# VH-VL binders against p38371: the designs that were tried, part 4

Target 1, 215 residues: p38371
Amino acid sequence: CNFEQPETNCFVQESPSWAVKYDVVDSPKDANGDECTTTAPLVELMGVYKYVNPETGAAQLALRPATLASRAIADTTTTSADQTSLGSLDTEPKDHGFCHANDFAPAFVNVAASDTAAANTIRYEFTNVRVYSAAVAPGTQFTGELKYTSNGCTSSYVMRAVWPPAPCDTASTEPAENCGVGSGLNPEFAVVCQPTSATGTTGYCVPAGDIPSFK

## First folded at step 17 (VH-VL)

Design o6
Fold by OpenDDE, last read:
Structure o6 (fold): chain C 215 residues (1-215), chain A 123 residues (1-123), chain B 108 residues (1-108)
Amino acid sequence: as target 1 above (215 residues)
Amino acid sequence: QVQLVQSGSELKKPGASVKVSCKASGYTFSRYAMNWVRQAPGQGLEWMGWINTRKGNPTYAQGFTGRFVFSLDTSVSTASLQISSLKAEDTAVYYCARQRGYVGKNYYGMDVWGQGTTVTVSS
Amino acid sequence: SYVLTQPPSVSVAPGKTARITCSGDALPKQDVHWYQQKPGQAPVLVIYDNSARPSGIPERFSGSNSGNTATLTISGVEAGDEADYYCQVWDTSSDQYVFGGGTKLTVL
């Protein structure tokens, strides 16, 4: 389907909390090429911020995964900047309402060694991030690719994100708790409840399909 | 901190053998393949191969079969390169380098390097 | 055998932009990595997966691909950037790493 390109700047909803889903593309492998078991979260919140250089007009997109930030509390070796992935962002939409962001620095934290485990690094590497900034839904959905690494175990994902973050419960019959009316989400968005764990029922509403995800 | 520390410089006669060690620290040794890279004086970098640090299986690049042997001592997180029947042309700096990662049938370069070991073969 | 071709040398004045190219067949299908090696030191990874920067590498360093050529760009070149630079790929045809011949960057 053809979408008209807006003649506006690349709007991004700045917020400490977006709901982000990761769908696996490549299963986890260590740097030997052998199978390992560590994966990215099923769903997490993410801080998303846009910076514009007032002198040059250049824009940047910052992504701060919440699970990484939570691990950072015990990490005295990395800075806030290290824990945030910063990349370049288009100033205006280029194709079908999307603004492209690329050249992201890795976001990472260090986990100190213990009596039973060697020191560890958890790393998020984002690529080919596209923010949907069309007039019908400006800057409230984005997609991209994630390479997740923990203790040398690397896996890859398609990332899909939506704002606002709406908590949900698959065990609830209330529409507001199942990504429906009253959830705070755009009623035109196609979303589903993604639990935070494989056995749990509570989580966040995430895009049901490819971005942009509409009914 | 993550680091690789190699053994000291070696001076050998032609026909002798040398063993270069590479001790890893600051990370899980068995999760990262160890590469070996040769650099002759005034020349570029040359990949020699790698060893799987989990399974112990070595892979040798073309031109580095026979006299070159990769090995592990996992108890001390150490990879080693042994060169037998040394020749003058083996004179070079040898580096161990940690494999950065693997996913989707791709290998992603080398992110941590040892300081290098100079091996000089002279009569 | 698979070959990566780099210019043997590049010269640049301080504060200017240096561009180091790396050419190879079917390069778009491969991830390119770049290493910096200063005199008497071990190589340091400065760009991986075509355009990604490791932590600690200045934003002045960037990588890009166009056709069969990868380019390492160093903006605002400093005296400390004088080094040899090597590109690298994993060649799936031969199942081995391949380095470029290296480029000596001289800061005038």
Scores: ipSAE 0.847, ipTM 0.939, lowest interface PAE 0.5, mean pLDDT 94
Fold by OpenDDE, fold request of step 23:
Structure o6 (fold): chain C 215 residues (1-215), chain A 123 residues (1-123), chain B 108 residues (1-108)
Amino acid sequence: as target 1 above (215 residues)
Amino acid sequence: QVQLVQSGSELKKPGASVKVSCKASGYTFSRYAMNWVRQAPGQGLEWMGWINTRKGNPTYAQGFTGRFVFSLDTSVSTASLQISSLKAEDTAVYYCARQRGYVGKNYYGMDVWGQGTTVTVSS
Amino acid sequence: SYVLTQPPSVSVAPGKTARITCSGDALPKQDVHWYQQKPGQAPVLVIYDNSARPSGIPERFSGSNSGNTATLTISGVEAGDEADYYCQVWDTSSDQYVFGGGTKLTVL
């Protein structure tokens, strides 16, 4: 959290960890137009930060997916800036309490070659990001669109995010571990547990519906 | 580093043939279609077509059928353009360019270009 | 055949803003891409999908669409921006890429 930034009406909860869900819109295709199998994660954590230019008052939104952060450890060719998608952000909410963020730069990492795979790039391209900043839940939900590319395989998604990140287990009967009371989430939020894998039970609580997602 | 490296300049007589090569590196060759673009001296860019780098199927733009042949050597991640029965009008710089991507029904342009190969046809 | 129309040349003073237009029928239904080509060099993608900017391209470069016209805007023009600029679309009716005629940007 940057306390030195001027206060604006577009509040965004700054955090290294938001819970983000990706719902597929277009299935993966390579740049030949042929089917491929690589997809974005079912759910991941994301760093979200707001920057304000003290001279102009212009605001920016930074998104840093955990996938890029984790892969960056072995990547000596890209910088933290490359691994972060930076876009413009409204200074005041526009329609229905949303602050719009646009013109995001692609975020990416270079994946080194292995014995089984050639070197490639993982790229996140965000568009039409909207942060819900209404007084009832300021800056703790956002949505947008993602174009995900890995090794030339591109797919598109609707992105839905919530803060705080609450770990969950679909096999648990404890409310705190199943997106309920004690999870740290706003009780008014409609959320569901999204496992990190298709066969697993552990994951993070994500919005159950369109943003803003309320009960 | 992702890059395309093309073969050197060519000087040919009318009626001869030329083969321009484009070697790709730094990425999975078979995942990206390869475009060919022609630029005559002092003129604009002209799309010639592309080749599917996985299936090997070429698609030629109107006006570039017959004498123009796209091919692949996947073992060395190389795409090639062959022009037969060369004419003076074929004098141009030829570029290979990687297809950026595909989603839905949209193609996303060309994000990596070769340095170009000058082909001069003169008697 | 589908045609994209660009002005043949645009002149701008250093530090000023250059605007290069690209006009075509039904452009709102198509994604426009922009390429920069400096003398003796290969083209470089500077804008894709109307307004998206590739990594490494300065923020001075932006793309927008209005009606049947796409515009490449270069703010704070530098001497190094002197180049030919081409717009491009994928024409779904003919299944081919179409380039504009190109615009020569001169920095005065």
Scores: ipSAE 0.793, ipTM 0.921, lowest interface PAE 0.5, mean pLDDT 94
Fold by OpenDDE, last read:
Structure o6 (fold): chain C 215 residues (1-215), chain A 123 residues (1-123), chain B 108 residues (1-108)
Amino acid sequence: as target 1 above (215 residues)
Amino acid sequence: QVQLVQSGSELKKPGASVKVSCKASGYTFSRYAMNWVRQAPGQGLEWMGWINTRKGNPTYAQGFTGRFVFSLDTSVSTASLQISSLKAEDTAVYYCARQRGYVGKNYYGMDVWGQGTTVTVSS
Amino acid sequence: SYVLTQPPSVSVAPGKTARITCSGDALPKQDVHWYQQKPGQAPVLVIYDNSARPSGIPERFSGSNSGNTATLTISGVEAGDEADYYCQVWDTSSDQYVFGGGTKLTVL
């Protein structure tokens, strides 16, 4: 839940929906060290929220991937808190306009066993999250690292995120549907359309380069 | 939900053999290596090695070769430790512990532990 | 062989902060894990990958690294925190897990 909070120097656009891209760093391996095939989504939406303790001024960043949120509906064993990764957040931007967020708790959901599948756990572990909070684009881009685990299969990623979430279609020639004018994105942002699947054309606009991603 | 349950305490004579079992439940057994850890009375934790639960390949730590054998019964999600030619110094609590994960070249600790099995070797 | 060194014992008063150190050569290249073991019980993972906290572990527990020393910090120590604490690393040189000698935390 979002509440009115004191203004801070590390602005973060709070929203239930950021567009997040995951670029593979380490291919998936199980806890034996053997190859496995389960990976994080190519792109997904993510809830991003900022909390500030009014007494201490300490700030926290909450990340809730759509994958966890969607599966949470069928999961009676985890809470919303379990499904949300909460970490510390700087109160002021540091190097190059970034606010650092660290010490994230793992977020996870349990998938109950079925007649055809064993019980599963999907886990997100975020580290070295950096929110770009410079005056030119305050709190509308962030990056970090993700360790994704599903059923013991773990892979690692560079995470790159942008707000607002702009749906796109690589098959469309309309600028508004291809991360251009009319998409709602900052015109100065360098973004590309990332389909949600390897075979599909529809997805979301995500940063084209390293954060901050500008033209 | 996720748990490891070990077999009960054992009292053996020197020269005998013992087999400690570790039954896993609540997760996909073949995705997580199983570690074995020894703790002698009043002593610290000592890693004995692990077994690949997919391939069945054991890896033994230095000092735990020869008399120590790791094995699997995948049909019942069970890992076992057998100690032969038991000695008094083998008296200890033995733990099975699930490997938490693996990324790159790093192993990331043990996140689920059995309750331990006390093996006492006395004449 | 790779060795992790811990103090044999640490004593703290209730409500105070306990710090347990774990020292090893080239520790910055290693991910440190911490386990809590209460008397008669199995070890419990309380910190992994230097500073990550498993679900269910209180925020009072934190991990940090500086130089060749990892530190487990327990703030607001409670009587229930009295236990043995072990650090652990995977030694890539020998391809083995290595435990520290353990630290007995006594709550006064």
Scores: ipSAE 0.851, ipTM 0.939, lowest interface PAE 0.5, mean pLDDT 94
Fold by ESMFold2, last read:
Structure o6 (fold): chain C 215 residues (1-215), chain A 123 residues (1-123), chain B 108 residues (1-108)
Amino acid sequence: as target 1 above (215 residues)
Amino acid sequence: QVQLVQSGSELKKPGASVKVSCKASGYTFSRYAMNWVRQAPGQGLEWMGWINTRKGNPTYAQGFTGRFVFSLDTSVSTASLQISSLKAEDTAVYYCARQRGYVGKNYYGMDVWGQGTTVTVSS
Amino acid sequence: SYVLTQPPSVSVAPGKTARITCSGDALPKQDVHWYQQKPGQAPVLVIYDNSARPSGIPERFSGSNSGNTATLTISGVEAGDEADYYCQVWDTSSDQYVFGGGTKLTVL
């Protein structure tokens, strides 16, 4: 049952965990068009997988945000497939060493109603995803666009992701704990420590600039 | 489950008024504008406007600035359409429809529709 | 006064592909939404943002927006797809939703 690959294939480092940073493009608005406050996380881990249909040869990219996966534990109304955004993936790189992925289905979870809040759906919609596949760092960085909706509040972002996920602490003087030597990252990557919260110092190393992010 | 339930069909005489209600459930009412859409018999869909469910201010489409009034009762998550001085040409199905979202100065259309309320204006 | 033009009807045999067009001068700068309305029923959103499918819409429904024309494509057409189909945009120049005139899909 082995798939016969094309000579050129878009390599993607498959992992349950990549580090993903979101940078706002459109600030949060509700479905009246008015300001609201709910946003995507500053940084999160993301499962990234490549699948190939052995009957058709079509390649797919699966994106599984950790925030959805964690909330899905309590959600009996959605499946792992609903919580994962599946899109088409090119079979070979385009200009400048990128493999494009498009036509993503939304990823979502349902949050049950409580005494003080109506039921809600948290939704990720990915578009224009591009995986950097050039030989210097094949399939270990990607970028794309995100529309994030929760509680009727939608905002949009550029996403930038790197593998492997490297925990970090902005308060640490140890280079290995602050995205430097010993962190496990490719030393040519330009990265910075992004805390998971506005008040904390711990988080993950994320791309410092546009993909591909190199020193 | 997100749903919109409209009031029952109405038979009215010319010159009367009618109020169509639309009760929302399963979501935060104040986060989604409520659209009103008209469909005359055998005709297509016509956007009448919407009401901002947080601020309460209506926006009416070009042909709907006179006899048509949108209103809210937020305590029961209900939007209403009132049509005064009814004319035979007001005979139509009237739908409420929830605004899906807003980003980048664009609205994403209408994702949840009420079942429709038929208003018949007869002599 | 911005108008979206649709053909009044399209006929297609079961199992074939239906293509329903929506033409407008501003479409290159607009996101198109598509609604299905079966006889006697309320409209249902089937495509939004040119090509995205809401949850529960079969993958045989797809959409595109290129040049002055948006297209709703239904592959493997079934009798249950028989309906009126409307395109819609938000027109930022007039601050209004605009619907196309509708297309009746007949499956025969």
Scores: ipSAE 0.443, ipTM 0.788, lowest interface PAE 2.5, mean pLDDT 90

Design o6
Fold by ESMFold2, last read:
Structure o6 (fold): chain C 215 residues (1-215), chain A 123 residues (1-123), chain B 108 residues (1-108)
Amino acid sequence: as target 1 above (215 residues)
Amino acid sequence: QVQLVQSGSELKKPGASVKVSCKASGYTFSRYAMNWVRQAPGQGLEWMGWINTRKGNPTYAQGFTGRFVFSLDTSVSTASLQISSLKAEDTAVYYCARQRGYVGKNYYGMDVWGQGTTVTVSS
Amino acid sequence: SYVLTQPPSVSVAPGKTARITCSGDALPKQDVHWYQQKPGQAPVLVIYDNSARPSGIPERFSGSNSGNTATLTISGVEAGDEADYYCQVWDTSSDQYVFGGGTKLTVL
């Protein structure tokens, strides 16, 4: 009989920063049904945290997009809880090593009206989140679905995330700066440098394929 | 502070007309279609249609293509419903309601509602 | 004309679970939205896309859509939950929103 504290089978690497890429599924439409142009970031950092109720063993997963947290500096109407999407986390892996998280509340921030712009709410809605928990790389990659809304313009994405975040430059010949050896990433991960802008070369290393993304 | 404020209740005789206004505030009016919903006394909710607030073109539900006209005044973020040739059966509460969004050919409901305008048609 | 069918009424004791159904032949291909309407008040969206909950709606409210039936579930029912509840879909075949007939939830 081993001595144990309460624990779950679903490990998640907690960090204020994971690197998350979003790949579009539904192009942006406004709430008239017409095309619009506002999109989620190509890549961003995301806070990822796990909470466990010590009396029941029930677990929750918290996701806090960094761009949402940055916008919250000027927002006095929302709290850290509003800016963080909290969902249930199942206690056992399913589907060959995935821990599922569901029932996420939206994460949002209010952008106050200015003299030149109406008030707006930026909203992230996460669904079908799956954390890869197999022993070879437990709790360091996850995937899910995102619905992103800003100024009435909504688009949907597959999100794929990896820990740790590794800055990169697609123009660099140094492996450590282009998601290779010395980057700080597990060398078995299949990753690629995702620039933060469509025309730039610098960004973060993100999964190259479906989770789990391995070479 | 997203809000829809409707004009006051109306008592009308058959054959008259009425215009119900719905003033929006706290958001970008041109990004969200405006729905109109009818509720007759003791009855359920009935979708009347919507108006595209960027392009101004209305869409009317079946049964609402004649005497019912949706319009906009974008300078004051206002949608209006006009009902002509009023009949007793038009007695109802009329709501404006903002469309919440659109993703993947799915309109996901109406998230902000006006307080309702009661139109009573009696002789 | 596509119809969503709801029971006219449901009664539940305080603290128990209420289940309000919405039946329709096309529901397997539709996303269901639910509204709560208290007497003399405008409707309030409580569930969208079958199971998603808008900000400010208590976790006691949940939704599902399986087979030809969608269900709004209210756990731990309180007196303040007493209201009419409507399901709604967008019907692509007719390009219209369709509401169910409504269900009056009585807490007793």
Scores: ipSAE 0.477, ipTM 0.803, lowest interface PAE 2.4, mean pLDDT 89
Fold by ESMFold2, look of step 17:
Structure o6 (fold): chain C 215 residues (1-215), chain A 123 residues (1-123), chain B 108 residues (1-108)
Amino acid sequence: as target 1 above (215 residues)
Amino acid sequence: QVQLVQSGSELKKPGASVKVSCKASGYTFSRYAMNWVRQAPGQGLEWMGWINTRKGNPTYAQGFTGRFVFSLDTSVSTASLQISSLKAEDTAVYYCARQRGYVGKNYYGMDVWGQGTTVTVSS
Amino acid sequence: SYVLTQPPSVSVAPGKTARITCSGDALPKQDVHWYQQKPGQAPVLVIYDNSARPSGIPERFSGSNSGNTATLTISGVEAGDEADYYCQVWDTSSDQYVFGGGTKLTVL
């Protein structure tokens, strides 16, 4: 009485919150080619959803960064569709158990002009997204590339994500609060606590290395 | 909304000068280089160069290093193209176009274009 | 110096798929951008970074860059797609933008 492993389906754990870490590849430059300082967050939560068109069978992956969602409250010029990046998703795994997602539309939010600052657009452009779909941890880790633009300042990153999001504190000696036993994560995952700020200690557990990230 | 508005069309004699202006709005002007692109009647697009809007230094494409001058007035978010000693071959539509961005040592396209300014140099 | 080659014209029936090519020896190391220019109008960016679609551009526009050839694909072609189409890259080796010669798309 064995359970059959789902090798022919691109399962994605749908959730309003995954923990996503960005590691810089290209440091920030403006559209003159000069250095600037605006970067993507070190870590953020991200909504991740899968859609299937019932008439065609085509699958899509939707990514909604929490940074855009938080700014959306004040933005009357963009819709939730603008704030969500939608791309195609493979229906079957390839490349050693990965389901590829491509052709993402940009996700963005507009920040209105103030007395002291010009109007700005915060834009996420995702490429080469791959969801790990092997039976040991189906649809609970993914990787990809991000181009992040804010106020004309663009930088690029490798994106690594894990579900579920697990809050953590690098200063805690309790394993459950530092991505260890009791954190709520699969114990086979290799994860590390990433603070939300460079000077703080609290954040989320994120993949420790390349996806799939296992001990 | 991000917009580039160019000055009106010009009819000039050979030997005269012309200045085409391009006023930007809806974004931080000093963060995006301004390209100039020429299109002669019935011809394709030809990159003339750009100007760095923070530093004010121009870069000219091959063939545009003499009579063509890019300039800025940052107080009114305006880039300008001046063409001196006009020749019949300068008859074209001139576009300003905002540089989209820079990543990985590449400039990656022009996302916003002015409506174009027709310069006609007659006999 | 570096040249991007496009066919001068492409004809396609309404509802069919148009494929506009752009050839160049350095394309494997370049990101290709595509512009649509309707008669009497300024160019409009329709594809950037080989395959990305700006907001407001229909999903039937897509792009690819493989080998020495980039392709702009327009599925379900409409009469309103009649235009000149230009490919363009930033050529890091020569430090300049390069446009292709343009392709006139005719919808018959």
Scores: ipSAE 0.481, ipTM 0.804, lowest interface PAE 2.7, mean pLDDT 90
Fold by OpenDDE, look of step 17:
Structure o6 (fold): chain C 215 residues (1-215), chain A 123 residues (1-123), chain B 108 residues (1-108)
Amino acid sequence: as target 1 above (215 residues)
Amino acid sequence: QVQLVQSGSELKKPGASVKVSCKASGYTFSRYAMNWVRQAPGQGLEWMGWINTRKGNPTYAQGFTGRFVFSLDTSVSTASLQISSLKAEDTAVYYCARQRGYVGKNYYGMDVWGQGTTVTVSS
Amino acid sequence: SYVLTQPPSVSVAPGKTARITCSGDALPKQDVHWYQQKPGQAPVLVIYDNSARPSGIPERFSGSNSGNTATLTISGVEAGDEADYYCQVWDTSSDQYVFGGGTKLTVL
């Protein structure tokens, strides 16, 4: 239904797993300005958490990409705080039901070289994050921009995310396994199955359009 | 762990040459352009140019052509600045600084700096 | 040549807020970076891309842009913040980095 909704607080579904899609804006370049090949994942899970200061009422949004969490196991130099991007969050929705999140600290890992692997530094820089928090779908979609850097190879993306994280298979004819009825997603959401690799069929359901993504 | 270490202070006569080195460590040297910045005594920062650490081609800022030469020794992750026919006005601290990044035709500044090398030109 | 203009000096009392401006006609189109330089030390990147803060830089440091002016804001100024501050942009017209003239921040 398309009707005027009452204003609500900036609700965010807190979860260790959101499904996040990255669409390329700028192709990867190194710090020489030369082409490089390292890119962000096609799709990944992301931890999303909301913190409220009980004294001031100020809210913060924390984003923790699964890629960083995975690499953090081998990282002996960065802390959990370094591996999580923390930004400010509006307390009330602003334009068109969105809560804006800004001033995100970079999230990064720094894995030293080993006998089996070269050194690896990965950095996520988020900007212009907006959480859709309207009454029809409070805090279950968000969008933003990502600057992704891996060993000096930097690319930029539009980020689109949905909760819950529904696994899918493009080769499946079962609706529940291909972002349809039974998948656990809001049936009003416009979503599509994004494989985790260019050659695979399995992945997660992600927004099919701009946020908010509805049918 | 990421750092740039420059060579020591230099005292030279006018007309002489000097070579300042900048050794990089803790990152992939060939993916980050190396900038050179000059700072005369009591003055501000002045960008001299940079060198592509993959291709080896230098780019010089206006005013820093001719006597200034950027070079690389990739085998030891080292960038160098050579100044020939030194003049009194070349007296300054010279910094190497790593290019932070590049995307969308934007350069993102310099995130790692050497400690600087003082070059004094005096008769 | 393209010029970034900074005030030569700014004075602030401890605990107060310092604002250092950087003006140039290319600022609406280019990202501004800020460097802190303490006496006898190399510059340190404190703000990049107008408002982004590198890891290890206190939250007291922030950057903003309005029109042709970028501003570095330091809240709750400490004695250790006394330094020279430089703004910087990449000038696409001349394909060169341009630094501001620098601002000496004095903590009273």
Scores: ipSAE 0.539, ipTM 0.819, lowest interface PAE 0.9, mean pLDDT 93
Fold by ESMFold2, fold request of step 23:
Structure o6 (fold): chain C 215 residues (1-215), chain A 123 residues (1-123), chain B 108 residues (1-108)
Amino acid sequence: as target 1 above (215 residues)
Amino acid sequence: QVQLVQSGSELKKPGASVKVSCKASGYTFSRYAMNWVRQAPGQGLEWMGWINTRKGNPTYAQGFTGRFVFSLDTSVSTASLQISSLKAEDTAVYYCARQRGYVGKNYYGMDVWGQGTTVTVSS
Amino acid sequence: SYVLTQPPSVSVAPGKTARITCSGDALPKQDVHWYQQKPGQAPVLVIYDNSARPSGIPERFSGSNSGNTATLTISGVEAGDEADYYCQVWDTSSDQYVFGGGTKLTVL
């Protein structure tokens, strides 16, 4: 009988763009404890990368929110490292095919003071990130938690992400434009079109349910 | 650059009053409660309370509900602590500290502190 | 009158690991914050939410909260880490912040 040693590494589809949906858990409050209105985007693109330290063999997962990256163009006070959240990544799948990532450093960008507004910081804090690594859809969906802070207003979310990003329009009757056949997504994924604004119809296809999100 | 700058140290006699100011810069003042913390000579940190910087209502810790008054001047992003009828026991360093945030039912600490103001009460 | 108890002092050799404990009956329901205060200076937040590290705090600082004890761990201690360390929680039963009594870390 033959005995083979399978790969035990955690695969993650590296890409400058995944589509990420945030579902609120704690509504926005300021640091007085009072309601405020600033929230994370309904959906955004996110850079996702894996790195391995050649000296130690330790793996890391890097998350770079597109909203934060776009603001970074004007920010001379933070580096690309500050604008990217790095966490540890397990080397083997666990918990029914999940690879866990933890110990994320915050990702942030500074908004400079103007004549009419004080400086502020936009900050993402990720925790409990889990990448689905089973062979049927290896490293193309993940979930986790986000604490999002802007101008002293903090809210918390469950995040659910899918690769590749697929643009969509809830008003379209074409399946390819509404997360159906021809969209570019794995046809077994359960996804829904999430508009980028509360009043618009265009956005990205995101997981419809808990990860792994399948039909 | 988030910064809290406190007024200078004070030497007072018993029965007098003192007002310690704390001027904030580098952030939106009305979004972060301002805490006051006392540290008597050679002692630990003691929370005195905070003031809601948007609504202006103070919350005082047990033991600080009498002679201690928190106030704001939002036009200059300044919180103040006034201590009346000073006693020798009020000799301490007084810190202002910005509240970091609130999520769920929990406040998560104080991320920026003023340099401290020493108030000495002696006859 | 909820109390957080810390040892008054901890000594550790340079390069070794310091562990500073904070004990309280309600800690399983609380998020612990840690402050470093060097002599003559204001406190600095070094850990919040039990284990989260503010930007600019070295990775050798870590925190945990298990059972009735929270622990601040400083690996590879340096002389510059000599300070008083305070734990702090928000106590929902009394609606107050509570500080521990403080621990003096000596690096010898």
Scores: ipSAE 0.489, ipTM 0.811, lowest interface PAE 2.3, mean pLDDT 89

